# Miniprotein binders against Protein Hikeshi (HIKESHI), part 15

Target 1, 195 residues: Protein Hikeshi (HIKESHI), of Homo sapiens (Human) (q53ft3)
Amino acid sequence: MFGCLVAGRLVQTAAQQVAEDKFVFDLPDYESINHVVVFMLGTIPFPEGMGGSVYFSYPDSNGMPVWQLLGFVTNGKPSAIFKISGLKSGEGSQHPFGAMNIVRTPSVAQIGISVELLDSMAQQTPVGNAAVSSVDSFTQFTQKMLDNFYNFASSFAVSQAQMTPSPSEMFIPANVVLKWYENFQRRLAQNPLFW
Key: E = the ipSAE of ESMFold2; O = the ipSAE of OpenDDE; V2 = 0.75 times the mean of E and O plus 0.25 times the DockQ between their complexes.

## First folded at step 8 (miniprotein)

Design n2 (from tq1 with E57R L60I W64F V67L R71W E77R I79V T81V; at its last look DockQ between E and O 0.18; V2 from the best seeds 0.00; counts 0 for: pae E 10.9 > 1.5, SAP 70.514 > 70, placed apart)
Fold by ESMFold2, look of step 8:
Structure n2 (fold): chain B 195 residues (1-195), chain A 93 residues (1-93)
Amino acid sequence: as target 1 above (195 residues)
Amino acid sequence: SKIKVTIRIEEDGKKYEFTFEIESPEEIEKILEEIKKFLEEHGAKKLTVRVEAESPRDAIEFAFLILRIFWKLGFKRIVVVYEGDKIEITGEL
């Protein structure tokens, strides 16, 4: 139903469903993450009158989750980007993810999505400055796509003096670029309505 | 659907720039083949292609097609610059 994108990481499309109306994504090494995009895959819309409240959770020093409301996704706004870099030491808030007795690695945070009535969501107040416009998400996505391409292509760079006009030049086989693009398209197909 | 393409050729003080719209990615390969012939006939080596599309998915998809064509035609030292839904690819023969 949902996807989660972090710049420089593989898009997650297999949320852990912890209840009929609750979904969770793990975020390893969360302290290095500044922004996260939450989006609907588009295969299953919210029921009429319903939407999704999006929460960020990180473990405290005892490994206990601290949850903070980031914002919302709805059928009318099916994706949102959230800034989480300033939330990793904040106070918890009321949340629908009850006393989950989950053992977590201290460096792993979570994104939680709770399907709720739109009227109930309208009375909730997200943590300030967490929501970022879709324009920033678009720019970040395209930049990270190109960075991903560059890193992939560079990992196959070779020096071939026999085929090189000069020994100082490095070359990347053309089919490597095409293979990367085909793999990228396949990953986007796991999330066909991301944009 | 509609993709705006800007071709820029700059070398040795000469400047050629033109913009057109395409609906089929296959059209651009024939155009770039003719542009390569033009570059070789006039001693120019650098070609810049700017891609603008209605959606970021279309822009990215078309930009990778341009990269594929650049490699097939023998362009080297390829540089990609992007800002949102606008992507520029520069290559050198």
Scores: ipSAE 0.005, ipTM 0.166, lowest interface PAE 10.9, mean pLDDT 68
Fold by OpenDDE base, look of step 8:
Structure n2 (fold): chain B 195 residues (1-195), chain A 93 residues (1-93)
Amino acid sequence: as target 1 above (195 residues)
Amino acid sequence: SKIKVTIRIEEDGKKYEFTFEIESPEEIEKILEEIKKFLEEHGAKKLTVRVEAESPRDAIEFAFLILRIFWKLGFKRIVVVYEGDKIEITGEL
């Protein structure tokens, strides 16, 4: 249902389902991450009247997870970009993941997605610093776009058994690229400064 | 921005290569539609489109446009190869 993307890293498409309505991605070496993209894979939409609240967790000084609401994804807004690099100083908010004994390794953050009613989501206030500022240079944007494309495409790379026989080459199925593009376009439309 | 497009057609062991510059995305769709007709008429199966642009962003955007057109036109086994500022899209009818 969900994908998670960090620039320069492989796209994560297999969230850990920790509850019926809760999904978690692990983000190793989170301190090096500036932005994270959460997106719908397009395979399974949210049920009618529902969306996803996106949370970020990092270990505090005591090693306890601090969860913060980053924002939302919906069928109408199937992708969002969040800045996480500045969130270390934030106070933990009420979060739906508190009761879960998620074994956390130091240096691993988590993105949590909670499937919730849209009406309930509307009452929640994301942390202010999670909004991606528009100020990335065109060059940085382009580079991130390329990296994103490559990482996404490569994450779905299939061995040649399904492609034209060229045993030495990795092929990316066109449908994967299309899916990436559609997701990317939606993200850009929603946030031109997605990168 | 001017985008340099190279089209390669493989027909019965013959390779045809055409290079042109396009100024608008709408032009490429028409071109690819005509090429598809040509491929169908001549029994050619493989079409490769290479995109080169001044900006990597433009190249990527245009490549994705071409990719969409390939799907729209019914090309199968679509492969995208990225070589720096050059993107190649290959499909089969």
Scores: ipSAE 0.014, ipTM 0.225, lowest interface PAE 8.3, mean pLDDT 73
ESMFold2 (binder alone), look of step 8: mean pLDDT 78; pTM 0.751

Design n3 (from tq1 with E57R W64M V67W R71Y E77R I79Y Y82F; at its last look DockQ between E and O 0.04; V2 from the best seeds 0.00; counts 0 for: pae E 17.2 > 1.5, pTM E .770 < .8, placed apart)
Fold by OpenDDE base, look of step 8:
Structure n3 (fold): chain B 195 residues (1-195), chain A 93 residues (1-93)
Amino acid sequence: as target 1 above (195 residues)
Amino acid sequence: SKIKVTIRIEEDGKKYEFTFEIESPEEIEKILEEIKKFLEEHGAKKLTVRVEAESPRDALEFAMLIWRIFYKLGFKRIYVTFEGDKIEITGEL
């Protein structure tokens, strides 16, 4: 029903079902994980009126699991990305996994998905730091996108001597692309949100 | 503008799809790299990334980024399909 993806790690498609309505993924070496993607496999949808509350658990100083609500997945939003780095051990709020005797290995965190009523989910507040998008991230993204685009376009560059006649195609000089790149960089530096 | 990325993985009749907003190119690259490894391990041959953005320009620029990533990762065949404001990039292993 669910999959879990961590950057730099293999996709997990086999959640441990710990209850009829609860699924758990183990995340070893969780301290190295910045983001987790939770997604529906598309094989089994949520029942009508239901969705999934996504929780993160890490061991506290006493080795006890601390569960925090990251967010939600639904049939309408079948996947979500969560930032789990920098999550502070909050005071143990009531969470659906609290009573579960989940065998824990040191250094292993868990992603828990609880299938719940959408109405109930709407009343829950995810941890604020689980939100993924920041202005800084956007700026970095834009810059890297620009760089990659330029690199991509440049990879197709050929000299006139290397050109094969293709009357049906239009050609753009590479210097035009470079000028565009430079202009875009300048504008981006002036206002990262100019576009 | 918000860029929405949908990744599709097809394996032996199973279809996996997940959609998220892009945070950083680095994150996407890492994700795609891991998915590629997954595909290789499971004998899957194709990875599809759909890009959706409010601006067609933004979608295209991001699609080109994805193309570059696919190229960098060593996909053998890369092609793009345009469906209105949606751009799908498919890489074959």
Scores: ipSAE 0.014, ipTM 0.267, lowest interface PAE 8.5, mean pLDDT 74
Fold by ESMFold2, look of step 8:
Structure n3 (fold): chain B 195 residues (1-195), chain A 93 residues (1-93)
Amino acid sequence: as target 1 above (195 residues)
Amino acid sequence: SKIKVTIRIEEDGKKYEFTFEIESPEEIEKILEEIKKFLEEHGAKKLTVRVEAESPRDALEFAMLIWRIFYKLGFKRIYVTFEGDKIEITGEL
């Protein structure tokens, strides 16, 4: 029913269904993640009058989950981009996942989606600074991030004739950066939401 | 408003191509369902849809619709590529 995308990673389309109305995606290495995209695959719509509340969870110092409401997806707005970079030390909120026996590991966060009545969702307040954005905005953000990295790395390029020996430093040939950039763009084009 | 759509079917290096215009993006789903049936009947595995529209935003939105339809129809591998300002969606069964 749902897909989850993190910049630089493959799309997840196989959510763990932890209840009839609750779905979870694992996010390993969550501390390196700044944005996530949650979207409907288009195979199964929400029942009429219902939508999805989207939560982010990370383990606290005791390994207990801290859940935060990011926002919503609905049949009328089937995808959204959320910023999570500022949430990894935030306060937990009320959430519907606390009673579930969900497999958890250190250094793995989760995205939870709870199918709920639209009227119930209207009473909920997302965590501040979580942003809901269109898929077009996420794609443009990702492309700008790639261009920024490539331009920055390229600004330090020197020819072999201009290079000075430095035995204590490691060097990467400029073509490796270009190869990485081209490979990343190809992978982005192969992901369900990107081209 | 008018969206130019080019359908390409590929089988063992042979290519069959036809072009038409659509006023409503809702029309394309029925067409792609019929084309998928044709692919299955003839053992073809690869389908490409090229989208051209008056605005780049309309082209992108229509291309994302095509992607969702390919996914719904069960295509295993879906590529999105650009050819100039034209967007191609390719699906493999």
Scores: ipSAE 0.000, ipTM 0.124, lowest interface PAE 17.2, mean pLDDT 68
ESMFold2 (binder alone), look of step 8: mean pLDDT 79; pTM 0.768

## First folded at step 9 (miniprotein)

Design s1 (at its last look DockQ between E and O 0.01; V2 from the best seeds 0.00; counts 0 for: pae O 13.2 > 1.5, placed apart)
Fold by ESMFold2, look of step 9:
Order: structure tokens, then sequence, then C-alpha cells
Structure s1 (fold): chain B 195 residues (1-195), chain A 119 residues (1-119)
């Protein structure tokens, strides 16, 4: 249902479901992370009147999670970029993950997504520094995401002579990926918000 | 595919149920069943919700269809028997569970329910 992306890292598309309405992504080496993107993967959007509250958690010195509300994803805004660099020593906020009173990965931060009624989300206030602060910061993050995708896809490049036949698999020629990458960079330089 | 869409609708129905939106959850399960009408788990799930809503006639119809699709599913058989008992049809409940017990002689749950009904 959800994806999580950090520049320079593999896209995570398999959230750990910790309750029927709660999903978690692990973020190892979280001190080096400044921004995360949370987005919807599913073919079917949220039901009407529902959305997702997005939280960031890091372990305190005792290994206990400190949860902070970053913001929301909804059908109207199915992808959001959150700044987390200023949150790694912040105060916790009210959060719905309290029933999960188990320290699972004390050296790893987490992104939590709680599916909520929109009326319930209206009573929630994100931490003030979580939103992307400028178009320039958005552009830098987007470029890093683009580089990550290109490097990942390129790492699987093989010549036709190296290819193992697999009739059930679909393939994309490497030059198509390169052409797409070049076009995307050109469009991003012209209008950072085109996508 | 229709199967994958049905699974996503089922997922949303479970979340709606957890949030107390039982009527909406049932409607999402109806949509899932239209896309995957031979999955007895979907029929069991909607019947469970309809029972909580108090719509026992509709719940019975769904469970009876589920038994036709999966006559060896213990959970479905027990749920239908419990529904018959709740309506006062203890004879039907016993008859159903005795047929189920002949298929599942190792089932402690069916044995327990039969003992409770024959008390």
Amino acid sequence: as target 1 above (195 residues)
Amino acid sequence: TPRYAAKMLERWAKILYRKGRLERAAKFLEKAIRLNPTDPELLFEIAEILEELGNLDAAKEWLERAVEIAPDDEDVLIALADLYESEGDTDKAVELLEKAYSKFPESEEIKKRLEELKK
C-alpha cells in the first residue's frame, strides 16, 4: 500500500504491517538522512473520508522510540516529502503507535503510517519543520532520487549475450532508461515542479 | 487484475471495520466479492460484519454460499452453525456440525460446539 524513498538508497515498497491500520518502514543509519518521501503504491486509493498520518520515530538513549508527526498523505496528495534532519533530537508527539510497546530496532529510525479518518487527522498537528522548506531543496532531493533510480536500474544492465532466457519476465532496453533519465533531468531543470 | 483489486478492497474493508465503519466495510467487501466471487474467505468476512450489524438473514445467505464453495472449511461451518443456534434452530446447528464432524473428526472446536449444543 505504501512506499518510502530516501535519496541514495533503495526504494522500500514492502512496509511492515504492525496492525491492520498501521505500517512501518525501517530507516537504518538514520543520522545521515535529511529527507524522506512517503507515497502510495496501491492500485486502489484510500476509501473516501480516509487518509494516512505519517510519523517519524527514532530511538532515544534508552532505546525507546520517540514518535513525531510529520504530516499526511491523502488521495489528493498521495506523495509527500518530509524533512527529518531537525527532528532527531526533538520532543515526541501524540501518536497512535503506543500500543506497540516493544523496542524492536533501537538503533534504527522508523517511518510509521497510520490510516485514519480525515476528521481524526484534522485534530493532529505535524511538527513545524517537517515540510520541504524550499523549491531549491525539493529540486536537490528530486535530483538525488533520480540519480538513485538511474544507478539502481543501471546496476542490472546486461548485454544480450549475458541474458538468461526468461519468457515470464518483461524487460526494458537500457537505452530507454537512459533516454528517460536525460529527459527527466531536462524537464526538472526547466520546471522543478513539473512532476 | 480483478483478483489483486479484490484483495486491496478486502484490505480497506478490514481497516474500515477497525475504525467502526461496519456498513462501509460491508460495501467494500461486496465490491471485492463481485471481483472474486469464489473466495469463501470474503463471504465469511462479510457475513461476520453483517452479524455485528444485526442483519442475520443476509449473513446466513452469505455463509450458505460460502459452505457451497468450501464445504470443508471449519470456520465457515462453525459460523453457520452458530448462526442457526442464535436463531433458535438448534436442530439445524447440530445436524450441520455432525456432518462437519464426520469430515473433521480431529477437530476439537467442532467437538466442543456439539457438546455445548447437546447439553
Scores: ipSAE 0.052, ipTM 0.476, lowest interface PAE 6.8, mean pLDDT 77
Fold by OpenDDE base, look of step 9:
Structure s1 (fold): chain B 195 residues (1-195), chain A 119 residues (1-119)
Amino acid sequence: as target 1 above (195 residues)
Amino acid sequence: TPRYAAKMLERWAKILYRKGRLERAAKFLEKAIRLNPTDPELLFEIAEILEELGNLDAAKEWLERAVEIAPDDEDVLIALADLYESEGDTDKAVELLEKAYSKFPESEEIKKRLEELKK
């Protein structure tokens, strides 16, 4: 139902379901994380009238979890980017995960998604500065991702004359990658949240 | 943002250009320009490619547009002056270089070119 993405790490698509309405992702080495993307996989939508409150948890100086509301995901807004690097010194708020015996490792933070009524979510106030201007951070992330991919792909670019025949290998023309990139950028430019 | 998309397309165009695929590079720049029509650098880059392709008229049009957007861009003014010179319009070339010189009086390149055209 949910995915979690940290730049430079593998996408997490398997949240731990800790309750019927609560899902948790572990974030090892959270001190190095600046931004987290939380998104719906598109397999299972929220029930009508429901959405997800997204929380971040890190251990305080006493090893106790500090949960903070980052923001929301909904069927209408199925993805969001959150800045977590500045939250390390924040005060804990009431959170829906408090009663859960979540095994805590000092270096591991957690992203929690609580499925809630939209009306209830509207009454909640996310911590300040966690909601990155969805457009700028996403654009920056996407830019870095695309740049990384481009650099990677271009490093393997050879002319046909330089190719060694390998009948067992499949080749993708560079033009296909370019077309994909162009289309992706166009979509991103039109709607940074097209995905 | 459209600007970001344009930059990415520009990067692809540069790679294609380096690989000798000039026509394809130009097409990418055209797309970039559609996303960011007021970026004089994109207009300059496409003009350079078009010059290499022998399409001097189109190159000239893009450079003229670039001058309208960025009237103080030294590289654009010089490039456009070079095109006019190549076409035999030395008067227009001098006019553009003098404009450039007024903005960049320390440019030895502009000064040298002006001296050559005024002989």
Scores: ipSAE 0.000, ipTM 0.154, lowest interface PAE 13.2, mean pLDDT 82
ESMFold2 (binder alone), look of step 9: mean pLDDT 81; pTM 0.718

Design s2 (from s1 with Y4W A5L; at its last look DockQ between E and O 0.01; V2 from the best seeds 0.00; counts 0 for: pae O 11.6 > 1.5, placed apart)
Fold by ESMFold2, look of step 9:
Structure s2 (fold): chain B 195 residues (1-195), chain A 119 residues (1-119)
Amino acid sequence: as target 1 above (195 residues)
Amino acid sequence: TPRWLAKMLERWAKILYRKGRLERAAKFLEKAIRLNPTDPELLFEIAEILEELGNLDAAKEWLERAVEIAPDDEDVLIALADLYESEGDTDKAVELLEKAYSKFPESEEIKKRLEELKK
């Protein structure tokens, strides 16, 4: 359902599902991460009227998780880039992950995605430091991430005749990745802040 | 494959159900069943939602299909027996529970329900 990308790292597409409506990605060595991309996978969007609230969590000085709302992904904005370098000392906010038994090592931050009704999401306020910095910096970072993701995903492309059977794995048609790449480039060129 | 799509639709239905959107959840389960009609769990799930919506006739039809596919599923058998009883068809409810008890003789729930019906 979701992917998570950090520059110079393997894209994560196998979120830990911690509840029917809640998903988590681990971010090892989180101190070196400035930006993270969260995006929707596959051909099945959110049901109408629903979306995803995206949270960032890091361990505080006592090892307790601190969760912060970064923003949202929706059918209208299925990819989002969040700046997390300014959030690593931030104050925690209300969040849906607090009572959950989520396994984490002390040096690992997390991205959490909670599927919510859009009406409920409209009442939530992201932390202020999550915004991408300038339009120029946002555009350059976004283009670099877009190229990196496309090149990475494309390197695994095979024809149907070349595929090894793997019935326990889910696959994404290469056409989906290409369409996402082309659509995102087009929209970015028209309005770098379309998302 | 169609089964991966059915599983995704089922996941969305569960989320919609959790958020209180019962009719929409049932619609998604109908689509999942169309893609994977031999999964008795999907049929049981939609029947549960239809019961909450008050559509007991439809719930019964789905449970009867689920029993044909998985005749040894204790939860489905008990749910269908309860619907037969609620319609006043105690003979069918007893017959179904006796079949279930022969398959699950350690089930206190089935035993209790049989004792209640025979009063």
Scores: ipSAE 0.025, ipTM 0.463, lowest interface PAE 7.2, mean pLDDT 76
Fold by OpenDDE base, look of step 9:
Structure s2 (fold): chain B 195 residues (1-195), chain A 119 residues (1-119)
Amino acid sequence: as target 1 above (195 residues)
Amino acid sequence: TPRWLAKMLERWAKILYRKGRLERAAKFLEKAIRLNPTDPELLFEIAEILEELGNLDAAKEWLERAVEIAPDDEDVLIALADLYESEGDTDKAVELLEKAYSKFPESEEIKKRLEELKK
């Protein structure tokens, strides 16, 4: 249902479902992360009248999780980019993940998506400066993402003739990755400020 | 070479181009060309971007390479002819257009350009 993308890292398309209405992505080495893109995969839409509240969690000085509302994704706005680099010292807000015993490693932050009623989401206020509004910041992120993807994809690209049989290994067709990127690019082209 | 990756890079380049990020678009095309060096379309596309950037020498080099790979490509021949014309080499421009016209005699564009250059 959801994907998470950090520039310079592999896209995450498998969120940990921690509840019926809650999904979590782990972000290792979160201190090096400036921006995160959260997006819908397009496989499963939100139910009518519902959307996703996107939260960021990092460990505080005591190792306790601090959750902050970054923003929202909806069927109408299926992707958003968030700046998280400046959130490391922020105050925690009320969050829907508080009751969940999520095992945390000190260097690992989390993106949490809570499926909520749109009416309830409208009453929530995201933390300031989390939403990336500048075209420049987005452009920089996109460039880094694309460069990283090229390097990554090119390193693994093999012809069928070059493939070594590995029956125990699962393969994702390159075309699937391409289609995903094409869809992402189309959305980006349609609305460069989709966040 | 993974042709799909080249196509992806090309598409990204096009998006960057549409956003006015010409230098970045060119870099992506360069990567695509490295993966598919015999695709005249990629060479043509990068040349067009370089022309817009004002790097006419580099554009010319790419187009010349494209002609070597695809000597009968109408778009490449026209683009290269236009470049030679802009440089004042009318003779070379006419030569390329005549070559193009021989392959595409129904092209009114080529015909018109030839008529203009021969005056």
Scores: ipSAE 0.007, ipTM 0.151, lowest interface PAE 11.6, mean pLDDT 81
ESMFold2 (binder alone), look of step 9: mean pLDDT 80; pTM 0.727

Design s3 (from s1 with F28W K31Y; at its last look DockQ between E and O 0.01; V2 from the best seeds 0.00; counts 0 for: pae E 10.9 > 1.5, placed apart)
Fold by ESMFold2, look of step 9:
Structure s3 (fold): chain B 195 residues (1-195), chain A 119 residues (1-119)
Amino acid sequence: as target 1 above (195 residues)
Amino acid sequence: TPRYAAKMLERWAKILYRKGRLERAAKWLEYAIRLNPTDPELLFEIAEILEELGNLDAAKEWLERAVEIAPDDEDVLIALADLYESEGDTDKAVELLEKAYSKFPESEEIKKRLEELKK
């Protein structure tokens, strides 16, 4: 469903699911991380009217986690780059992970994704220095990602007669999305700016 | 696989339901059913949501399809019979429960329901 990428590290695609609508990635050695990319794997989009609120957490000196809203991922914005270096403790502490029992290692930060209604998300305000994007850079990355996915997936299209009684539509086997993801992951690991 | 995708769409529908978006939850279950049309649990779930919305005609259609797919599913049979009873169609409810009783003769729930309908 979600991926989490830090430059120079292997991409994470196996989030810990802590509730049916809440997902967590561990970030070891978080103090060396400046930016994190959170993205949808593209297998199943959010339902209409829903999206993901993205939070960052680390333990404070009192031992309790401090969660801060970084921003959002949606069907219309399926990936985002967040700056996590320099985040101040205590900002934006309202979050859906509060009383949850999440197993974590001390000194390991976490990225949390909570699936929410879009109108509820519109009333939330991210911490002011978390989102990092150039519109041109996001447009270029998004277009290259979409072109790459379209070219890969279209080469595996199958007839609708094999899958449904509606033969005017083409279908893509589910493993095509996985193959695309594995190729994309490998390219990002080799060159984080290959886009 | 399509079954995995249908399960994930079903899960999104459950989230929508818990957030109060019942009509949207039903739409997402329809998408899941397109990917896995032979899973009677999906049809049962959309019927339950439609009943909560008050759309009993649509709920009946989905439950009738679920019975066609899984004619030995006791829960689906009871749900459809209850819906027939709520519409005042006691004859269909009794017919369905008698068919279910022939498959589940030790079911106290079916036996109790039949006795209630014949009073």
Scores: ipSAE 0.000, ipTM 0.284, lowest interface PAE 10.9, mean pLDDT 71
Fold by OpenDDE base, look of step 9:
Structure s3 (fold): chain B 195 residues (1-195), chain A 119 residues (1-119)
Amino acid sequence: as target 1 above (195 residues)
Amino acid sequence: TPRYAAKMLERWAKILYRKGRLERAAKWLEYAIRLNPTDPELLFEIAEILEELGNLDAAKEWLERAVEIAPDDEDVLIALADLYESEGDTDKAVELLEKAYSKFPESEEIKKRLEELKK
């Protein structure tokens, strides 16, 4: 139902369902994370009149989880980007995950999605500056992610003359990656929230 | 950073340019410029591509913007002067070259161009 993306990391498409209406992603080494994207996979929509409240949890100085409301995802807004780098010293808010004994390690933060009524969500106030509202910030995040991918992929680039026969291995031409990137950039330029 | 992202796009634009995909390269540079609107190099690069595409008006506009951001950039001033010259606006070309010459008095290229235009 939900996906979570951090630049430079593999996409997470398997949330831990901790309750019927609650999903959690683990974010190892959260201190190095500036932004996180939460999105719907498109497989299962929210029920009518419902959406998702997105929370971030990090351990405080005492090792206790501090949950903060980042924002929302809905059928009408199936993806959102959040800045979490500045939230490390924030005060906790009321959260729906408090009763859950989620095993935490000191270096692991969590993204929690709580499926809630839209009317209830409208009454909640996200922490300030968590929602990346600027198209530019989102674009920067995306470009950084893509650059990371390109650098990684290009490091494995070989000429045809350098290729060793490996019948069991599939190869992707560099031009395909370029085409994908071009298409992605085009879509991003047209609509930064195209996914 | 915006600069980092812009550099990435610039790199890909250059690849496209080398492959002869000029229109696509220009579009990527436009996006790069959105991320880093004060980078005169990006403005210069897109202008060059647009010139090759025959869109001289757009090229000129980008170069004018580049001059505003980097008034002492020799390459930008020369490129813009060349465009004005090609359009028959010799007066404007001379003005730009004189500006460049004031900053780069040892430039033989600028001197030569000025001499040619003043004849």
Scores: ipSAE 0.006, ipTM 0.172, lowest interface PAE 10.3, mean pLDDT 81
ESMFold2 (binder alone), look of step 9: mean pLDDT 79; pTM 0.702

